# Miniprotein binders against q9bqp7: the designs that were tried, part 257

Target 1, 240 residues: q9bqp7
Amino acid sequence: VPQNWFPIFNPERSDKPNASDPSVPLKIPLQRNVIPSVTRVLQQTMTKQQVFLLERWKQRMILELGEDGFKEYTSNVFLQGKRFHEALESILSPQETLKERDENLLKSGYIESVQHILKDVSGVRALESAVQHETLNYIGLLDCVAEYQGKLCVIDWKTSEKPKPFIQSTFDNPLQVVAYMGAMNHDTNYSFQVQCGLIVVAYKDGSPAHPHFMDAELCSQYWTKWLLRLEEYTEKKKNQ
Key: E = the ipSAE of ESMFold2; O = the ipSAE of OpenDDE; V2 = 0.75 times the mean of E and O plus 0.25 times the DockQ between their complexes.

## First folded at step 22 (miniprotein)

Design yk3 (at its last look DockQ between E and O 0.66; V2 from the best seeds 0.72)
Fold by ESMFold2, look of step 22:
Structure yk3 (fold): chain B 240 residues (1-240), chain A 94 residues (1-94)
Amino acid sequence: as target 1 above (240 residues)
Amino acid sequence: SREELFERIFELIEKGDYEEALRLLREYIEKYPDNPLALYLVADLLFDLGRPEEARKVLERAKELAKKTGDPDLIEYVELLERLIERLLEELKK
């Protein structure tokens, strides 16, 4: 149970954007600062089991691929993820100039994988946009805010190299989504709020992506877990 | 508790005390024989101890159980170790 509870939704804010808002999605720049990011908080509050298993996996990968092979593997995974997010921003942005310049970004299995999801995405309100929770003192960079099947969502795009029947995550993907949601809902750079989340796992081979929808009740449950992780992070930093 | 026991096991492995870690894991498995993480860790330690035939047998059971839980991380760990065990067994045939 968190000692200092804070609501994920903002009763002072409309759940619908203004009709007069610009048609261009928001892109609030991420500024360098000393407050922790969502991803840093989650990384610093991994359980001892998670840390051990991750290090063991790394050792085994190095044994399989060699040190240089593992470095190449991790570099390729990072690059593919970066290209995927760049392609999605280009596809979802109204500015077609970037799409014309970087047409090679549109040629990937990951982009093929999400096509059936993108058909249900509309009303894009934010892309690669910074969020800050001034009261709880954390920051993040969300991937997308858009309607999915008529529901306004914080959408998080994930890549996976092999198709799986279930979402692969470090257990933390839902926490990341709700942390961004809570920050956005209390960030003065945004005039609206979001109550739903969507996690989309795309596959390198082009297999259909798996969407994981999070309604407001589920988001509230994960918000409580996020607050506990943030509280744990704060206590660890006091002792360092 | 289970969490305390596994934290102790992880500490032992990190220090290289593989035989003591195995002893604790085997005691746990006697009481809870269908825990895929415990079975994976046994196979992992047996591999490091140069006992790949034993590791392979234990890992087959861990793989079955991991698939039932649907834990994609554990499945990946099992499959990676399986590849390493098979490579070692092939090398030993030479």
Scores: ipSAE 0.717, ipTM 0.936, lowest interface PAE 0.7, mean pLDDT 85
Fold by OpenDDE base, look of step 22:
Structure yk3 (fold): chain B 240 residues (1-240), chain A 94 residues (1-94)
Amino acid sequence: as target 1 above (240 residues)
Amino acid sequence: SREELFERIFELIEKGDYEEALRLLREYIEKYPDNPLALYLVADLLFDLGRPEEARKVLERAKELAKKTGDPDLIEYVELLERLIERLLEELKK
């Protein structure tokens, strides 16, 4: 049980979306501060097993591809992810803010993969927007807040070359999602709260993406795990 | 605990004590023969020890079990090691 318990949901905020569909999604810039990001917390609190396996994987990949080949591989993976997020932001943005859609960004297997999910996405409230939890002292950049099948969700978009049909296969992604939810729900820059999460795993080959929906109960379970990771991070920092 | 044992195994590997790590893993597998992660680690250590034929044999079983669990990451690790083993075996034939 976390020593410093804090609720994921804010009882002071109404679950009812204020009827004013914001005509424009929120895009709050991430301020670089001494405050740790969700990603940093998760990376610094990986288990010894996770770290070991990742390092071994890296060594084996370098053995297979060479050092330069591995650097290229890593760069390509990063670039593909970035382009995918940029394309999604463009798609989900209101038509009036459609900067010149680089048509090339839309011609990807990943975009094809998520088409069936995008059909169920509506009411976009935030895109690439910063969240801060002032009490728990962490920040993050969330991908999207929108309605999925009529439920308001924090949506996290992921790219994969391999099938991830189970939420358990998404590693710390559920923790990331609930961390963003908890921060947003207590961030004064947002007037609403979210009770659901969605992880979408898009595939390079255009195969149908896997949606991993997280209801309020599942979010609460992962929130507890997130709090434990945050406590571990805080303890490690005190000892450094 | 299982976690403590694996932590010790990882520490041994990091120190380069592959033989002792391998011994501990083998003892674990005797008790828990259907653990795909343990079998993968055995194959991985055998590969590092320059024993690719033995590594291949163990990895075959690890692969079968990994597929049953549906863990895509472990499957990826197994497939990567398979490719490395095959490459090494081909080089040794030259």
Scores: ipSAE 0.759, ipTM 0.936, lowest interface PAE 0.6, mean pLDDT 91
ESMFold2 (binder alone), look of step 22: mean pLDDT 83; pTM 0.790

Design yk4 (at its last look DockQ between E and O 0.89; V2 from the best seeds 0.76)
Fold by OpenDDE base, look of step 22:
Structure yk4 (fold): chain B 240 residues (1-240), chain A 94 residues (1-94)
Amino acid sequence: as target 1 above (240 residues)
Amino acid sequence: SREELWERIFELIEKGDYEEALRLLREYIEKYPDNPLALYIVADILFDLGRPEEARKVLERAKELAKKTGDPDLIEYVELLERLIERLLEELKK
């Protein structure tokens, strides 16, 4: 049990979205502060086993590709992810902000992969927006807040070359989602709260993306795990 | 605990004490024969020790078990190591 318990949901916020669908999604800029990001917390609290396996994988990849080949591979993976997020932001943005859709960004297997998910996405409230949890002292940049199949969700978009049909195969992504949810639900910049999460794994080959829906119960379970990771991070920083 | 044992194994590998790491892993596998991760690590160490034939044999079992678990990351690690082992075996035949 976490020593510093804090709820994921804010009882002071109504679950009913105030009927004023903001005509424009929120885009709060990320401020570079001394406050740790969700990503940093998760990276610094990986298990010894996870760190070991990733390091071994890296060494083997360098052996296969060479050092320059591995750098190129890593750069390409990063670039593909970035382009995918930019394309999604463009698609999910209101038509008036549809300036120069680089048509080339839309011509990807990843975009093809998520088409069936996008059909069920509506009521976009935030895109690439910063969230801060003032009490727990962490920050993050969430991809999207929207309705998926009529349920308001924090949506996290992921790219993969391999099938990830199970939420368990997404590693710390569920923790990231609930961390963003908890922060948003207590961030004064947001007037609403979310009770659900969605991880979408898009595939390079255009095969149908896997949606991993997280209901309020599952979110609460992962929230407990997130709090433990945050405590571990805090303890490690005190000892440095 | 299992966790303490794994930590010790990782420390030994990091120090380059592969023989002691292999001993502990073998003892672990005797108790838990259907652990694909342990088998993968054994194969990986054997590869580093220049024992690719032994590594291949162990990795075959790891691959079968990894496919049954459906862990995509472990499958990736196994397939990568498999390619490296085959490359090394081809180089040794030349």
Scores: ipSAE 0.793, ipTM 0.942, lowest interface PAE 0.6, mean pLDDT 91
Fold by ESMFold2, look of step 22:
Structure yk4 (fold): chain B 240 residues (1-240), chain A 94 residues (1-94)
Amino acid sequence: as target 1 above (240 residues)
Amino acid sequence: SREELWERIFELIEKGDYEEALRLLREYIEKYPDNPLALYIVADILFDLGRPEEARKVLERAKELAKKTGDPDLIEYVELLERLIERLLEELKK
């Protein structure tokens, strides 16, 4: 249980768009800050088990592929993720035309994997947009805010070469989503808030992506876990 | 507690005290015989100790259990170690 609980939702803010909202999705630029990012907080608060497994996996991959082979593998994984997010931002942006899109970017297995999800996505409010929680002092870069099957969500797109059919298989991803949600809901750059989250795991072979919908209650449960991780991070920094 | 035992096991592995880590892991597996993570770690240590035949046998059990739980990361770890074990066994025949 967190010692200092803070609400994920802002009672003074509506989840409905107002008439003055722009028709173009928000893209708030990242500001250079001393405060930590969501991903840094999560990386710095991994359990001893998580750290052990990651270190052994790295050692085994290097043994299998060699140092150069492992470097190429990790660079390729990073590039695939980057290209996937670029493609999704282009697809979801109303200002993009087919002429301006990289055709190879749109032909990836990952893009094929999410096609059935994209049919249920509408009302895009933000793409690749910075969020800051000024009270709790953390920042992030969320992938997307849009309606999924009629519910406004923070949507996080993930690539995977292995199936992840259950939300428990996504480890820290739900914490990442709720951290972004909490930050957005208390960020003065946004005039609206969200109550739901969605994690979409896309597959390299084009297999149908797994959506992991998070209603308000589930988001609140993960928010409590996020606050514990943030508290752990803060305590570690006080001891340095 | 279980948490204290796991912390001790990881500490021993980090220090390279594999025989004591194996002793504690075997004690844990006697009490909880269907834990795929514990079995994977035993196989991982046996591989580093140059005991690939024993590692392969333990890893077969870990693989069976990991597939039942549907943990894709553990399945990936098991399959990677399996490939390395088979490579080592092939090298030893040369």
Scores: ipSAE 0.640, ipTM 0.899, lowest interface PAE 1.0, mean pLDDT 85
ESMFold2 (binder alone), look of step 22: mean pLDDT 82; pTM 0.789

Design yk5 (at its last read DockQ between E and O 0.54; V2 from the best seeds 0.71)
Fold by ESMFold2, fold request of step 25:
Structure yk5 (fold): chain B 240 residues (1-240), chain A 94 residues (1-94)
Amino acid sequence: as target 1 above (240 residues)
Amino acid sequence: SREELFERIFELIEKGDYEEALRLLREYIEKYPDNPLALYLVADILFDLGRPEEARKVLERAKELAKKTGDPDLIEYVELLERLIERLLEELKK
């Protein structure tokens, strides 16, 4: 149980955007300072098993590919993820046209993979937008806030070489989603809040992406786990 | 506890004390024969000890069990080690 529990939802906010709000998606610039990011907190609170296995995996990849080959592999994975996110921001932005889009961004297996999901996405409220939890003091950069099948969600886009049909196989991704959600719900740059999450796992070969929907109850369960990770991070830094 | 045991095993592997790590892992597997992480670690150690035929046999069981858990990272670790083992076995045939 967290020592400093805090609710994920803000009772002083509506879960429905004001009808008079602009229809242009928010894109709040990320401003980093001494407070930690979501990804930093999660990276610094990995279990000893996770750390060991990741380092062993790196050693084995280097044995398979060589040092330079592993560097190239890692760079390509990062680049493909970056291009995927850029393409999705372009596709979902109502102020861009297809003629302004990089052809290579639109021609990828990952984009093909998510097409059936994008048909159910509408009402985009935020894209690649910074969030800060004003009370718990952490920051993040969420991918998207939009309606999915009629429910306003924080949406996180992930690339994967292998199928992830169950939410438990997405590792810390649910914690990222709820951390962003909690931050957005308590960030003065946003006038509305979100109670649902969606993790979309896209595949390089174009196979249909797996959506992992998170209703308010499931978000609350993962929120408790996020709070524990944040407390662990804070305590770890104070003991240094 | 299991957590304490595996943390000790990880430390032994990192220090290169493979024979003690293997002893602890084999004792664990005698009691819990269907743990894919334990089997993977045995195969991983055997590969480093230059015993790839033994590593391959253990790893086949680890792969079956890892697929049942649905843990995609463990599946990837197993499949990567399998590729390395097969490469070493092919090299030794020459």
Scores: ipSAE 0.723, ipTM 0.939, lowest interface PAE 0.7, mean pLDDT 85
Fold by OpenDDE base, last read:
Structure yk5 (fold): chain B 240 residues (1-240), chain A 94 residues (1-94)
Amino acid sequence: as target 1 above (240 residues)
Amino acid sequence: SREELFERIFELIEKGDYEEALRLLREYIEKYPDNPLALYLVADILFDLGRPEEARKVLERAKELAKKTGDPDLIEYVELLERLIERLLEELKK
């Protein structure tokens, strides 16, 4: 049980999005602060097993590809992810804010993969927007807040070359999503609350993406795990 | 605990004490013969020891079990090691 329990949902906020459909999605810039990001907390609280296996994987990849080949591989993975997020932001942004759609960004297998999910996405409230949890002292950058099949969700877009049909195969992504939800629900910059999460795994070959929907109950379960990871991070920092 | 045992095995591998790591892994596998991670680690150590034929044999079983568990990361590790073993075996035949 977390020592410092904090609710994921804000009882002071109504579950109903206030009827003022913001005409423009929120895009709050991430401020560079001493405050740890969700990603940093998760990375620094990986198990010894996870750290070991990732380091072994890196060494084996370098053995396979060479040092330069591995750098190129890593760069390409990063670039593909970045381009995918940029394309999604462009697609989900209102038409009036559509900078010249680089048509080349839209021609990817990953974009093709998510088309069936995008059909069920509406009511975009935030895109690439910073969230801060003042009490728990962490920050994050969420990809999207929108309605998926009529339910308001924090949506996290992921790229994969391998099928991930189960939420368990998404590693710490569920923790990331609920961390963003909990921060947003208590961030004064947001007037609404989110009770659901969605992880979308997009595939390079254009095969249909896997949506992993997280209801309020599942979010609450992962929230407890997130709080434990945050406490572990805080304890590790005090001992340094 | 299982976790403590594996942590010790990881430390031994990092130190290059492969013989003791293999001993601990083999003892574990005797009790838990269907653990894909333990089998993968045995194959990985055998590869580092220059014993690719033995590594291949162990890894085949690890691969089958990893696919049954559906752990995509472990499957990736197994497949990578498989390619490396095959490359080494080809080099040794030359």
Scores: ipSAE 0.816, ipTM 0.962, lowest interface PAE 0.5, mean pLDDT 92
ESMFold2, look of step 22: ipSAE 0.718; ipTM 0.938
ESMFold2 (binder alone), look of step 22: mean pLDDT 84; pTM 0.821
OpenDDE base, look of step 22: ipSAE 0.798; ipTM 0.953
ESMFold2, look of step 23: ipSAE 0.719; ipTM 0.939
ESMFold2 (binder alone), look of step 23: mean pLDDT 84; pTM 0.818
OpenDDE base, look of step 23: ipSAE 0.808; ipTM 0.959
ESMFold2, fold request of step 25: ipSAE 0.722, 0.676; ipTM 0.940, 0.931
ESMFold2 (binder alone), fold request of step 25: mean pLDDT 85, 85, 85; pTM 0.823, 0.828, 0.822
OpenDDE base, fold request of step 25: ipSAE 0.816, 0.814, 0.812; ipTM 0.962, 0.962, 0.962
ESMFold2, last read: ipSAE 0.681, 0.721, 0.720; ipTM 0.931, 0.939, 0.940
ESMFold2 (binder alone), last read: mean pLDDT 85, 85, 85; pTM 0.827, 0.819, 0.827
OpenDDE base, last read: ipSAE 0.814, 0.814; ipTM 0.962, 0.962

Design yk6 (at its last look DockQ between E and O 0.57; V2 from the best seeds 0.71)
Fold by ESMFold2, look of step 22:
Structure yk6 (fold): chain B 240 residues (1-240), chain A 94 residues (1-94)
Amino acid sequence: as target 1 above (240 residues)
Amino acid sequence: SREELWERIFDLIEKGDYEEALRLLREYIEKYPDNPLALYIVADLLFDLGRPEEARKVLERAKELAKKTGDPDLIEYVELLERLIERLLEELKK
């Protein structure tokens, strides 16, 4: 139970944008801030077990690939994720032309993997857009806000080399989604809010992506967990 | 408590006291014999101690249990360690 509870939803705000919304999705620029990002909070509040497993995994990968091989591996994984997000932003943005799209970007197995999900996505409201929670003092950069099967969602796109058919195997991803959701719902740059989340795990080989839908009740449960992580982060900074 | 035991185990590993960590882990496994994470950690420590034959035996059980749970991260950790154990066993034959 967090000591400083705060609601994820804003009762003064609608989940329906007004008729004056632009035809182009919102893209609020990320500004340099002193306050922590969602990903920094999550990274600095990992359990001792998770820290152990990740450190041993790193050591084992270095032993298998060599230090230079591991650096190349991690650089390639980062690049693949970046290219995937760039492709999705291009596909979902009405202002970009085919001339500006890299042909190799669209030939990705990850893009093939999400095609069945994209058929159910409409009404894109925001792409690669900054969010800030002024009261709780954290920032983030969300991937997408759009309707999925008729429900307005914060959508987070993930790449994976291994199948993740269960939301439990995405551990911190639900916390990331609800943190973005809570920030957006209380950010003055946005005139609407969202009550649902979606995590989409795409696969390198083109296998059908796994969608992990989070309704309002599930989002509220994960929001409580996010608040505990943020509180833990704040306490750690006081002791430094 | 169970949480206190695990914290002590991870603290011992951090300090490099792998033999005492193994003793506590084996005590835990006596009570909870079907925990694939505990078995994986035993194999991981045995590998670092240069005991790859023992590590391989423990890891085979951890692999079986990890596949039953369907945890893709643990399966990845187990398979990576398995490859390293086999490489070490081949090197020791030289």
Scores: ipSAE 0.698, ipTM 0.925, lowest interface PAE 0.8, mean pLDDT 86
Fold by OpenDDE base, look of step 22:
Structure yk6 (fold): chain B 240 residues (1-240), chain A 94 residues (1-94)
Amino acid sequence: as target 1 above (240 residues)
Amino acid sequence: SREELWERIFDLIEKGDYEEALRLLREYIEKYPDNPLALYIVADLLFDLGRPEEARKVLERAKELAKKTGDPDLIEYVELLERLIERLLEELKK
């Protein structure tokens, strides 16, 4: 049990979306402060097993591809992910920003992969927007807040070359999502709260993306795990 | 506990004491024979120790079990190591 319990949901915020769908999604810039990001917390609190497996994978990939080949591979993966997020932001943005759509960004297998998910996405409230949890002292940049099948969600978009049909195969992504939810629900820049999460795994070959929906109960379970990771991070930083 | 044993194994690996790590992993596998992760780590350490034939044999079992679990990451790690083992074995035959 976390020593410093804090709720994921804010009882002072109504679950009812105020009927005024903001005509424009929020895009709050990330301020580079001394405050740790969600990503940093997760990276610094990986288990010995996780660290081992990733390091071994890296070493084996370098043996297979060479050092330059591995750098190229890593750069390509990063670039593909970035382009995918840029394309999604363009798609989910209001029509006025559509005139600047680079048509080349839309011609990807990843975009094809998520088409069936995008059909169920509506009511976009935030895109690439910063969240801060002032009490728990962490920040993050969330991909999207929108309604998925009529439920308001924090949506996190991921790219993969391999099928990830199970949420368990998404590693710490569920923790990232709930961390963003908890921060947003207590960030004064947001007037609403979210109770659900969605991880979408898009595939390079255009095969149908896997949606991993997280209901309020599952979010609460992962929130407990997130709090433990945050405490571990805080303790490690005090000892440095 | 299982967790304490794994921590000890990873500490040994970090120190470069692969032989003692392998001993503990083998004891673990005797108790829990259907753990594809443990088998993968054994194969990976054997590969680093220059024992590719032994690594191949262990990895075959790891691969079968990994496919049954459906863990895509473990399957990837197994397949990558398999390719490296085969490459090394081909080089040793030259």
Scores: ipSAE 0.820, ipTM 0.952, lowest interface PAE 0.5, mean pLDDT 91
ESMFold2 (binder alone), look of step 22: mean pLDDT 83; pTM 0.788
ESMFold2, look of step 23: ipSAE 0.697; ipTM 0.926
ESMFold2 (binder alone), look of step 23: mean pLDDT 83; pTM 0.791
OpenDDE base, look of step 23: ipSAE 0.818; ipTM 0.951

Design yk7 (at its last look DockQ between E and O 0.64; V2 from the best seeds 0.70)
Fold by ESMFold2, look of step 22:
Structure yk7 (fold): chain B 240 residues (1-240), chain A 94 residues (1-94)
Amino acid sequence: as target 1 above (240 residues)
Amino acid sequence: SREELWERIFELIEKGDYEEALRLLREYIEKYPDNPLALYIVADLLFDLGRPEEARKVLERAKELAKKTGDPDLIYYVELLERLIERLLEEAKK
């Protein structure tokens, strides 16, 4: 139970913006500041089990690939993730046309993997957009806000090089989504709010991506867990 | 409590006291013999202690249980360690 409860939804705000005029997706720039990001809070509040598993994974990968091989592997994974997010932003942008040199950006197993999901995505409201929660003092950079099967969602895109669904057992991905949602719902740069989340796991081999929809009730459950992680982070920083 | 036991186990691993961590893990497994995470951690520590034959046997159980519970992250970690153990054992035969 959090010591300092704060609601995820804003009662002063509607969950659908006025559609009187055409709009382009928001892209609020991320600015450097002294308050922590969502990903930093989550990284700094990992359980001892999570830390163990991550550290042993690194050591085992180095044994398998060698030190230089591991550096190359992690660089390639980062690049593929970056290119995937860039491609999705381009595909979902109504004003962007890919240049001839950028067609390689669209040729990946990950983009093939999400094609069936993209057919159900419409009404894009924000892409790669910063959010800030001034009261709770955290920031983030959300991937996408759009309708999925008629529900306005914060959408988070994840990649997997080996297509097996491991994301469903990881609680931190839902925490990212609800943290972004709570920040956006209380950020003056946004005139609307969202009540749902979506996590999409894309596969390197092009296998159909797995969508994980989060309704308002599920988002509220994960919001409580996010508040506990933020509280833990704040207490650790007081002691440093 | 179970939480206190796990905290102690990870503290020992962090300090590099793998033999005492193994002792506590074996105590835990006596109470909860079908926990694939605990078995994986035992195999992982045995591998680093240079006891790959023992690690292989424990990891075979961990793999079977992890697949039955359907935990994709644990299955991934188990399979990675399995490849390293098998490579080491095959290299030792040469």
Scores: ipSAE 0.687, ipTM 0.920, lowest interface PAE 0.9, mean pLDDT 85
Fold by OpenDDE base, look of step 22:
Structure yk7 (fold): chain B 240 residues (1-240), chain A 94 residues (1-94)
Amino acid sequence: as target 1 above (240 residues)
Amino acid sequence: SREELWERIFELIEKGDYEEALRLLREYIEKYPDNPLALYIVADLLFDLGRPEEARKVLERAKELAKKTGDPDLIYYVELLERLIERLLEEAKK
């Protein structure tokens, strides 16, 4: 049990979205502060097993591809992810902000992969927006807040070259989602709260993306795990 | 505990004491024979120790078990190591 318990949901915020669908999604800029990001907390609190497997993977990839080949591979993966997020932001943005849609950004297997998910996405409230949890002292940049199949969700978009049919195969992504949810639900910049999460794994080959829906119960379970990771991070920083 | 044993194994690997790590992993596998992760790590350490034939044999079992569990990441790591072992064995025949 976490020593410093804090709720994921804010009882002071109504679950009912105020009927004023904001005509424009929120885009709060990330401020570079001394405050740790969700990503940093997760990276610094990886298990010895996780660290080992990633390091071994890196070493084996360098043996297969060479050092330059591995650098190119990692750069390409990063670039593909970035372009995918930019394309999604363009798609999910209101038509008036549809400046020069680089048509080339829309011509990707990843975009094809998520088409069936996008059909069920509506009521976009935030895109690439910063969240801060003032009490727990962490910050993050969430991809999207929207309704998925009529349920308001924090949506996290991921790219993969490999099938990830199970939420368990998404590693710390569920923790990231609930961390963003908890922060948003207590961030004064937001007037609403979210009770659900969605991880979407998009595939390069255009095969149908896997949606991993997280209901309020599952979010609460992962929230407990997130709090433990945050405590571990805090303890490690005190000892440095 | 299982957790303490794994912690010790990873500490040994970090120190470069692969032989002692392998000993503990083998003891673990004797108690828990259906752990594809443990078998994969054994194969991976054997590969680094220059024992590719032994690594191949262990990895075959790891692959079978990984497929049964349906862990796509472990399957991928197994396949990557398999290709590296095959390459090394082919080069040794030349």
Scores: ipSAE 0.764, ipTM 0.939, lowest interface PAE 0.6, mean pLDDT 91
ESMFold2 (binder alone), look of step 22: mean pLDDT 82; pTM 0.785

